# VH-VL binders against NAD kinase (nadK): the designs that were tried, part 100

Target 1, 268 residues: NAD kinase (nadK), of Syntrophomonas wolfei subsp. wolfei (q0aze0)
Amino acid sequence: MKIILVNNRFKENTEKKAQEIAGQLSALNVEVIIDNGLDEPYAGTVDFIMVLGGDGTMLRAARRYGQRAIPVLGVNMGTVGFLSNIEINELAEYLPLILREEYSLEARMMLEVAVFQQQSLLTRVFCLNELLLRSNSPRMLSFALEISGQKLEPYRGDGLIVSTTTGSTAYSLSAGGPIADPQLDAFIVTPVASHIINKRPLVVSPEREISLHLLEEREAIIGIDGQIKMDFGAENRVLIKRAPHPLLMVNLKAKPFFTSIDRSLQRQ

## First folded at step 4 (VH-VL)

Design y16 (from y9 with heavy chain D99V L101S W102G F103W G104Y E105F Y106P P107T T108Y; framework fv_bermekimab)
Fold by ESMFold2-Fast, scan of step 4:
Structure y16 (fold): chain C 268 residues (1-268), chain A 122 residues (1-122), chain B 107 residues (1-107)
Amino acid sequence: as target 1 above (268 residues)
Amino acid sequence: QVQLVESGGGVVQPGRSLRLSCTASGFTFSSYAVHWVRQAPGKGLEWVAAISGSGGSTYYAESVKGRFTISRDNSKNILFLQMDSLRLEDTAVYYCAKVRSGWYFPTYFDYWGQGTLVTFSS
Amino acid sequence: DIQMTQSPSSVSASVGDRVTITCRASQDISNYLAWYQQKPGKAPKLLIYDASNLETGVPSRFSGSGSGSDFTLTISSLQPEDFATYYCQQYDNLPLTFGGGTKVEHK
């Protein structure tokens, strides 16, 4: 068995723990590849991905490995989050089940984001939560939204979020989007501080293609999962569609989504 | 272990061209974005240009757009800055700078080269 | 462009002094700020990233604080090797921009 162990080396706690776990796995004849985010993703074949950290580390793992159809387990390192399944102090208890492949998988849709300059592809990235288009100045953006070739009335405001259902509880929620069951596949399109009163969040089929471009030159950025930022100008266009493969999340322990989100919202 | 070594600086005349190089070692070069940052004598730091790890995306400061071209050769671990239509305002030490992580951009620099000086004869 | 304003431009200090350098962004940059130290004739060296995280190998007398638009670099007890110019840098958006620098010099 070959496992990728994803951690954040800039957190001293997670780096030490990753080394300890790697040693334990190696003692069980498991080959371990450590990914601390500094190098390119491991290119070889692996059987399992174990993510040590909070939701941010899971988002990074999903972007790097989510399209490979490999089981991914989130192991929480003490932070509150929605993407982990077990706590670090439970890992020893569940490790035999992992090695025997005695777990279920939950599929989570991902976004495929392609950014163009005129007709040239600048970059293609995948993400688990959302793409954010936002103004990077006090000036509002004017931008065009197209859904499967259907041109909507122009948007005017601070930006727009195109989210997966998994991302419904992330930035989309803060911008007034709905809470969605992550087992559903859908795009959630949420305007950010729209100047137009009737611009509402949209819930659309995951088979739709979404495009965005600016209608006037402004300082804007696009953000991916809150972790990647790119300049976005009037010569740029972004295309968003459902990624070819969902992220396969390992379920070792029942984690009721609705009671978790309800508790979180009552405390805000 | 990480090293960045700039070369190609020198004395030029206004309007001429110059190509700077930066040779990288000690890390997987193609996995990291690399930037050029300059510093005029006795002045502060000014960002010049950036190139993604694959070379597919390039970005420039407004002051150099249309005159400078950033490129890289990942097979040789070399970063280039082609500087055309040079002006007196381009007088500076030019540093190549490595990002901490190639996957998060824009970002900060964990390692810098020693710099190469571009000056003008008058 | 995001403008980064550092103050003071220079400070005269003695070994053992507490030195505070401030950096102000023209807009909210969250915590996307780094601090560099530059000695004469040498390249900049990373001290602090994400506003408050100390780079590996940097002495604990250096600390960073702040978020949003106001940031501070503190040297709790100045050492002889700390006489240098310090720069802040935002990385919220391109173009990347640096503060004008603060020179910490001998009294």
Scores: ipSAE 0.000, ipTM 0.405, lowest interface PAE 15.8, mean pLDDT 86

Design y17 (framework fv_bermekimab)
Fold by ESMFold2-Fast, scan of step 4:
Structure y17 (fold): chain C 268 residues (1-268), chain A 126 residues (1-126), chain B 107 residues (1-107)
Amino acid sequence: as target 1 above (268 residues)
Amino acid sequence: QVQLVESGGGVVQPGRSLRLSCTASGFTFSSYAVHWVRQAPGKGLEWVAAISGSGGSTYYAESVKGRFTISRDNSKNILFLQMDSLRLEDTAVYYCAKDLSRWYYGSGTYPYFDYWGQGTLVTFSS
Amino acid sequence: DIQMTQSPSSVSASVGDRVTITCRASQDISNYLAWYQQKPGKAPKLLIYDASNLETGVPSRFSGSGSGSDFTLTISSLQPEDFATYYCQQYDNLPLTFGGGTKVEHK
């Protein structure tokens, strides 16, 4: 068996804890690869991915490994989040179940984001929550949105979010988007401070292709999961579609999504 | 003007070692993964090994795992393949091939090759 | 491993003919498929990526189609420079695997 431990080496005690867990797994004849986020992803065959940290670490793991159809377990190390399944102090209890593969899997859709310069592909990125197009200056953007070949009336405003259902509780929510059941597959398209009246959030089929480009020269950026930023100009075009493989999240104990989000929102 | 130039091939005896090199130019070498792909005489293409842009991750076909080591020197724009315990079935033209992977290229999608070198032949005496 | 089965292994054709080559993956690879052309004594050259996208500089007579596990490369009107061996390659997962090749030869 081979497991990848994903951690953030700059967080308090996470590197030491990762080494401790790696030692425990090695004692059980499990080969362990540690990914602290600074090197490129390990592309050899692996059987399981264990993410040690909060939602941010899970988002990074999903971008790095989510398309490989490998079980991914979120292990929370302090900050309560939506993407972890168990706490670090529960790992010893659940480890025998993990090693015997006695768990269920929950599929979470991901976005495939392709950025072009003219006709040339510049980069392809996957994400679990959302793509954000926004202005990188005080000036608002003018941009075109096309959904499966259907050209919508131009947008004018600060930007646009294209989100998965998992991302519905992240930046899309802050911009006025709906809360979606993460078991559903859909794109949520949420305008950011639109200057055109009647631009509403859209919920569209995950089989749709969404494209965006600027209609005038402006300084803009594309943001991925709030963690990656890319310059975006009038010569660029972005194409967004459902990623080929969902993130396979490990369920070892019940996580009631609706009660969890309800409690979280009541604290605000 | 992307160029990949292989060298180091030759005639070798079974069980011996050989080191192949590939010199790259015309692109930011450290930003791209690079691969070795081989082709036995009169046969098809077989992927051998890959190395990430930083050199932090390496990947091998099962047939060469434990015998071949891929490495790179980003300061000199050179890719290496150290081939140990060579077998007759390793007879092939070895190509270095450029990945499309740039910064922010997603995991779970692996490469197709936009540029190939001219190849270097590895063959055996007797 | 993902097995790539290419057919036919060879095809005899004349200039002006339509040539069709098929490639079948042993599992769903979405659209993560590339096609290469290789002339004798030369390195392979990329023709098509993502199953249907034509690489820059490749003539429009080449086209690719398919998704999932069944893929096709078509040359709509064969030219003298097109007599070569063609390979498909999947890049859905490691190890990267190629089809066995299809040799397009003179009738």
Scores: ipSAE 0.006, ipTM 0.450, lowest interface PAE 12.3, mean pLDDT 85

Design y18 (framework fv_bermekimab)
Fold by ESMFold2-Fast, scan of step 4:
Structure y18 (fold): chain C 268 residues (1-268), chain A 122 residues (1-122), chain B 107 residues (1-107)
Amino acid sequence: as target 1 above (268 residues)
Amino acid sequence: QVQLVESGGGVVQPGRSLRLSCTASGFTFSSYGVHWVRQAPGKGLEWVAAISYDGSNKYYAESVKGRFTISRDNSKNILFLQMDSLRLEDTAVYYCAKEGYLEWSPYGMDVWGQGTLVTFSS
Amino acid sequence: DIQMTQSPSSVSASVGDRVTITCRASQGISSWLAWYQQKPGKAPKLLIYAASSLQSGVPSRFSGSGSGSDFTLTISSLQPEDFATYYCQQANSFPLTFGGGTKVEHK
């Protein structure tokens, strides 16, 4: 068996814990690759990915490995988050189940984001939560949104979020988007501080293609999962579609999405 | 417009050296892994070498390992292939190509240069 | 090294035909496979990445399928501009390796 341990090198506790876990797995004849985010993703075949940390580390792991159809387990290191399944102090209890492949998988859709300059592809990236288009200056944006070739009336405001259902509780929620069951596949399109009357969040089929471009020269950025920032100008357009593969998340114990969200919202 | 342009190919004698260059424009060069791929006359594609987005990791085909060196200058948007101890079997059109994925993740090469020919004199 | 066996080495076809090309890896490569089209005297063009994802700007008549070690490229209705050589490429492990190519030529 070969496992990738994904951790955050800049958090000393996660690096030390990754080394400890790698030693324990090696003692059980498991090959271990450590990915601390400073190097290219491991290109070889692996059987399992274990993410040590919070949601941010899971988002990085999903971006790097999510398209490979490999089981990914989130192991919480004391952070509050929605993407982990077990706590670090429970790993020893669950490790035999992991090694025997005795667990269930939950598929989570991902976005494929392609940024163009005119007809030329500049970059392609995958993400688990969302793409954010936003102004990088005090000036609002004017931009066009197309859904499967259907041109909507122009948008004017601070930006737009195109989110997966997993991302419905991230930036989209803060911008007024709906909470979505992460087992559903859908795009959620949420305006950010729109100045146009009646611009509302849209929930659209994951088979749709969504495109965005600026109607005026402005300083704007495209943000991916809050971790990658790319400059975006009037010469650019972005195309968003469902990624080829979902992230396969490991379930070793029940984690109640709806009761956790309900409690959070009602106590806020 | 996204573009890769190779230069530095030409006619050489066996045992000599050549340095190939590939100039990138229209995209953030420092964010992508890049490759050298060659094709001998009338033959198929053969992967030669790759370098990660930051230059920290380099990979080579066994046939060129120890003779070729890949490098990049992110400040000038240039990829290099230093080719030492050239052999007749190195005769090929050499293409540079960009990874299609923002981070190093070899899913496919989406932008290719036009190629530069390396051949040998008598 | 991972060996990529591509078949057939050539296929004779007419406009409107369905063409299928297969690629077999000597070991499992998950979905880390790309397909390229190359016309004489030109650089390769990416058609499919991640085994089944269509590159932007590529016509929908091209599709890819497969996972693990067996993969297929399909052209559902061959057009005049599709007569070319096609290559698969595994991206699972270094060194990266290409299939031997399939030349799609006129009957």
Scores: ipSAE 0.006, ipTM 0.526, lowest interface PAE 10.3, mean pLDDT 86

Design y19 (from b1 with heavy chain L100S Y102F Y103W D104S S105G S106P G107T S109G F110M Y112V; framework fv_bermekimab)
Fold by ESMFold2-Fast, scan of step 4:
Structure y19 (fold): chain C 268 residues (1-268), chain A 123 residues (1-123), chain B 107 residues (1-107)
Amino acid sequence: as target 1 above (268 residues)
Amino acid sequence: QVQLVESGGGVVQPGRSLRLSCTASGFTFSSYGVHWVRQAPGKGLEWVAAISYDGSNKYYAESVKGRFTISRDNSKNILFLQMDSLRLEDTAVYYCAKDSYFWSGPTYGMDVWGQGTLVTFSS
Amino acid sequence: DIQMTQSPSSVSASVGDRVTITCRASQGISSWLAWYQQKPGKAPKLLIYAASSLQSGVPSRFSGSGSGSDFTLTISSLQPEDFATYYCQQANSFPLTFGGGTKVEHK
């Protein structure tokens, strides 16, 4: 059995806890690879990924390893979040179940984001929550949105979010998008500060292809899961598709999504 | 410099054939859809045909469908219009024009035009 | 085919005048409309695309508005170089169609 421990070395006590857990697993003849985010993703095959941290650490793990069809467990380190399944103080209780592979998996769709300059692919990335297109100046953007070859009305405003259902509670929610059951597969397309009052979020089939490009030269950026940022100009195009593989999230403990989000919204 | 240059126009007899060419320079020709647009003397603009960036999709005005064939050679940066069964009504200046945006046919407008090539008929 | 109707077919104007040209589509074309300027003996020049977006290098006195079926090109203060014929063109679907043109002439 080979396990990747994903952590953020810059967070208090996370590196120490990762080393402690690695020692425990090594004593049980489990091979451990530690990924603290500084090096390239581990290139070999592994059986399980344990993420020690909050939602941000889980998003990084999903981007690096989500397309490999490997079980991923989120272990919360005391930060409130939606992507963890168990708390760190529960790990000892659940570790025997992990090692015996006695758990269920929940599939979460991911986005494949391809950024082009003319015909040239500049980059291809995967993400769990969303792509954000936004203006990088006080001037609003004018941009074209196509869904499966259908040209929509030009958008004028601060930007657009293309989100998974998992991402429905992240930036899309802040921009007025709907809360989606993470058991559903769909793209959620949410306008950011549209200058047309009647522009509404769209919920579309995950089998559709979405493309974006600027209609006027503007200073814009694209953001991926709030962690990667790239300049986006009139020579650029983004193509967004369903990623080939979903992220396989480990369920050891029932997590009540609807009551959790309801309580969080009342506190915002 | 982004440029399109048409050639191949001339005087033709009704019922005959003529091939127009349009040579592109200063941009990545293989990335853009391109068009033929004509204008009869003293008349307005009439869209004739378009071809996608890779040549896989071709579109024609009803008046020329079955008589004209659009094609492109991306290795030579040349657009062609093969005109068969020519009629007096085909008398016009023929322009080639580049789509404003990447890869496929006209979704947004034509931003670069050639100078035009004249097709006329003798009796 | 989508038919594009321009009005007026001609307009007489003086330097400094505000000139308005309208274009009507026979069916809805969203904002997928372009405007072109053509001077005698020259190829057309793109002025406006997506109904209201100004093409790079085109003076700000030109503006476009409208959506759906009714569109307008406005020249806020006509200059000597603006005497020309103007065409709208729908970019919504094939076959592409142009309006009949509007000739802007000296009074």
Scores: ipSAE 0.005, ipTM 0.484, lowest interface PAE 11.8, mean pLDDT 87

Design y2 (framework fv_bermekimab)
Fold by ESMFold2-Fast, scan of step 4:
Structure y2 (fold): chain C 268 residues (1-268), chain A 123 residues (1-123), chain B 107 residues (1-107)
Amino acid sequence: as target 1 above (268 residues)
Amino acid sequence: QVQLVESGGGVVQPGRSLRLSCTASGFTFSNYGVHWVRQAPGKGLEWVAAIWYEGSNKYYAESVKGRFTISRDNSKNILFLQMDSLRLEDTAVYYCARDLTYFGESHYGMDVWGQGTLVTFSS
Amino acid sequence: DIQMTQSPSSVSASVGDRVTITCRASQSISSWLAWYQQKPGKAPKLLIYKASSLESGVPSRFSGSGSGSDFTLTISSLQPEDFATYYCQQYNSYPWTFGGGTKVEHK
């Protein structure tokens, strides 16, 4: 068995714990590859991915490895989050189940984001939560939204979020989007500070293709899962579709999604 | 071991068809884009066709557009190139290669290549 | 189509020499350029991607630089195993295109 340990070396104690866990796994004849975020993704084949950290580390792991259809386990290192399944102090208890492959998998849809300049593809990235188009200056954006070739009335405002259902509780929620069951596959399209008062969030089929481009020359950026930022100008176009593979999240413990989000909403 | 192996090359007559295959092993084939690149005897490299990881997005060089069809079978880890209306100018070693565009890193390069399969024409 | 012009077509060099190969695109390709090494009878091997990123396992004597339309591959101290043909390749837009190649041969 070969496992990737994904961690963030810049978080206190995470690198030390990753080395400790790697040693434990190696003693059990498991080959371990450590991905601390500084290098490019490991290109070889692996059987399992263990993410040590919070939701941010899981988002990076999903972006790097989510399309490989490999089980991914989130192990919380002290930060409360929604994407981790077990706590680090529980790992020893669950490790025999992991090694015997005695767990269930929960599929979470991902976005495929392709950014073009003129006719050429600049980059193709995957993400678990969302793409954010936002102004990088005090000026509002004017931009076009197309859904499966259908051109909507122009948007004016600070930006737009295209989210997965998993991402419905991230930036989309803060911008006024709906809370979605992460077991559903759908795009959630949420405007950011729209000047047009009747621009509402849209929930659309995951079979749709969503296209965005600027209608005026403005300084804008594309954000992916809040972790990748790319300049976006009038010569650019972004195409968003459902990624070919969902992220396969390991489920060793029951998740109280609705009760957890209900408690969060009471704080608004 | 990460590996790509081409097969199906041989001697053909002009106007005929030939199907090349490329079998992948040692990696998750369905997560990578794959390409056909050819090299005529004593000449440089020429990109021929590409297919994205999901199989629906296909691209061709102008010299082969309308004559060649790229396809893949992700369940069998195999890439195909169907070559119709073959011309003497199609004489070359045909390589398959995977591309390194994935997962937010924007690293577009062909990092794994097969050893090639030769397509030649009888007089 | 983007045309890639590679120069020189050949260079005669000795072990220990610094070798530079240039590649010019007919229009801007940003940093979407790779460099490959090919030895006779063998498949090409990726050396550099995204203009300046060294592929894993490639010796540090190889380096790439440039952006836009002008790119350079440098071998800082030529080794016996470096005698080969080198190709640049743009992946900014389809169709992808290769340079004509530069043969690095013994003096």
Scores: ipSAE 0.000, ipTM 0.415, lowest interface PAE 13.0, mean pLDDT 85

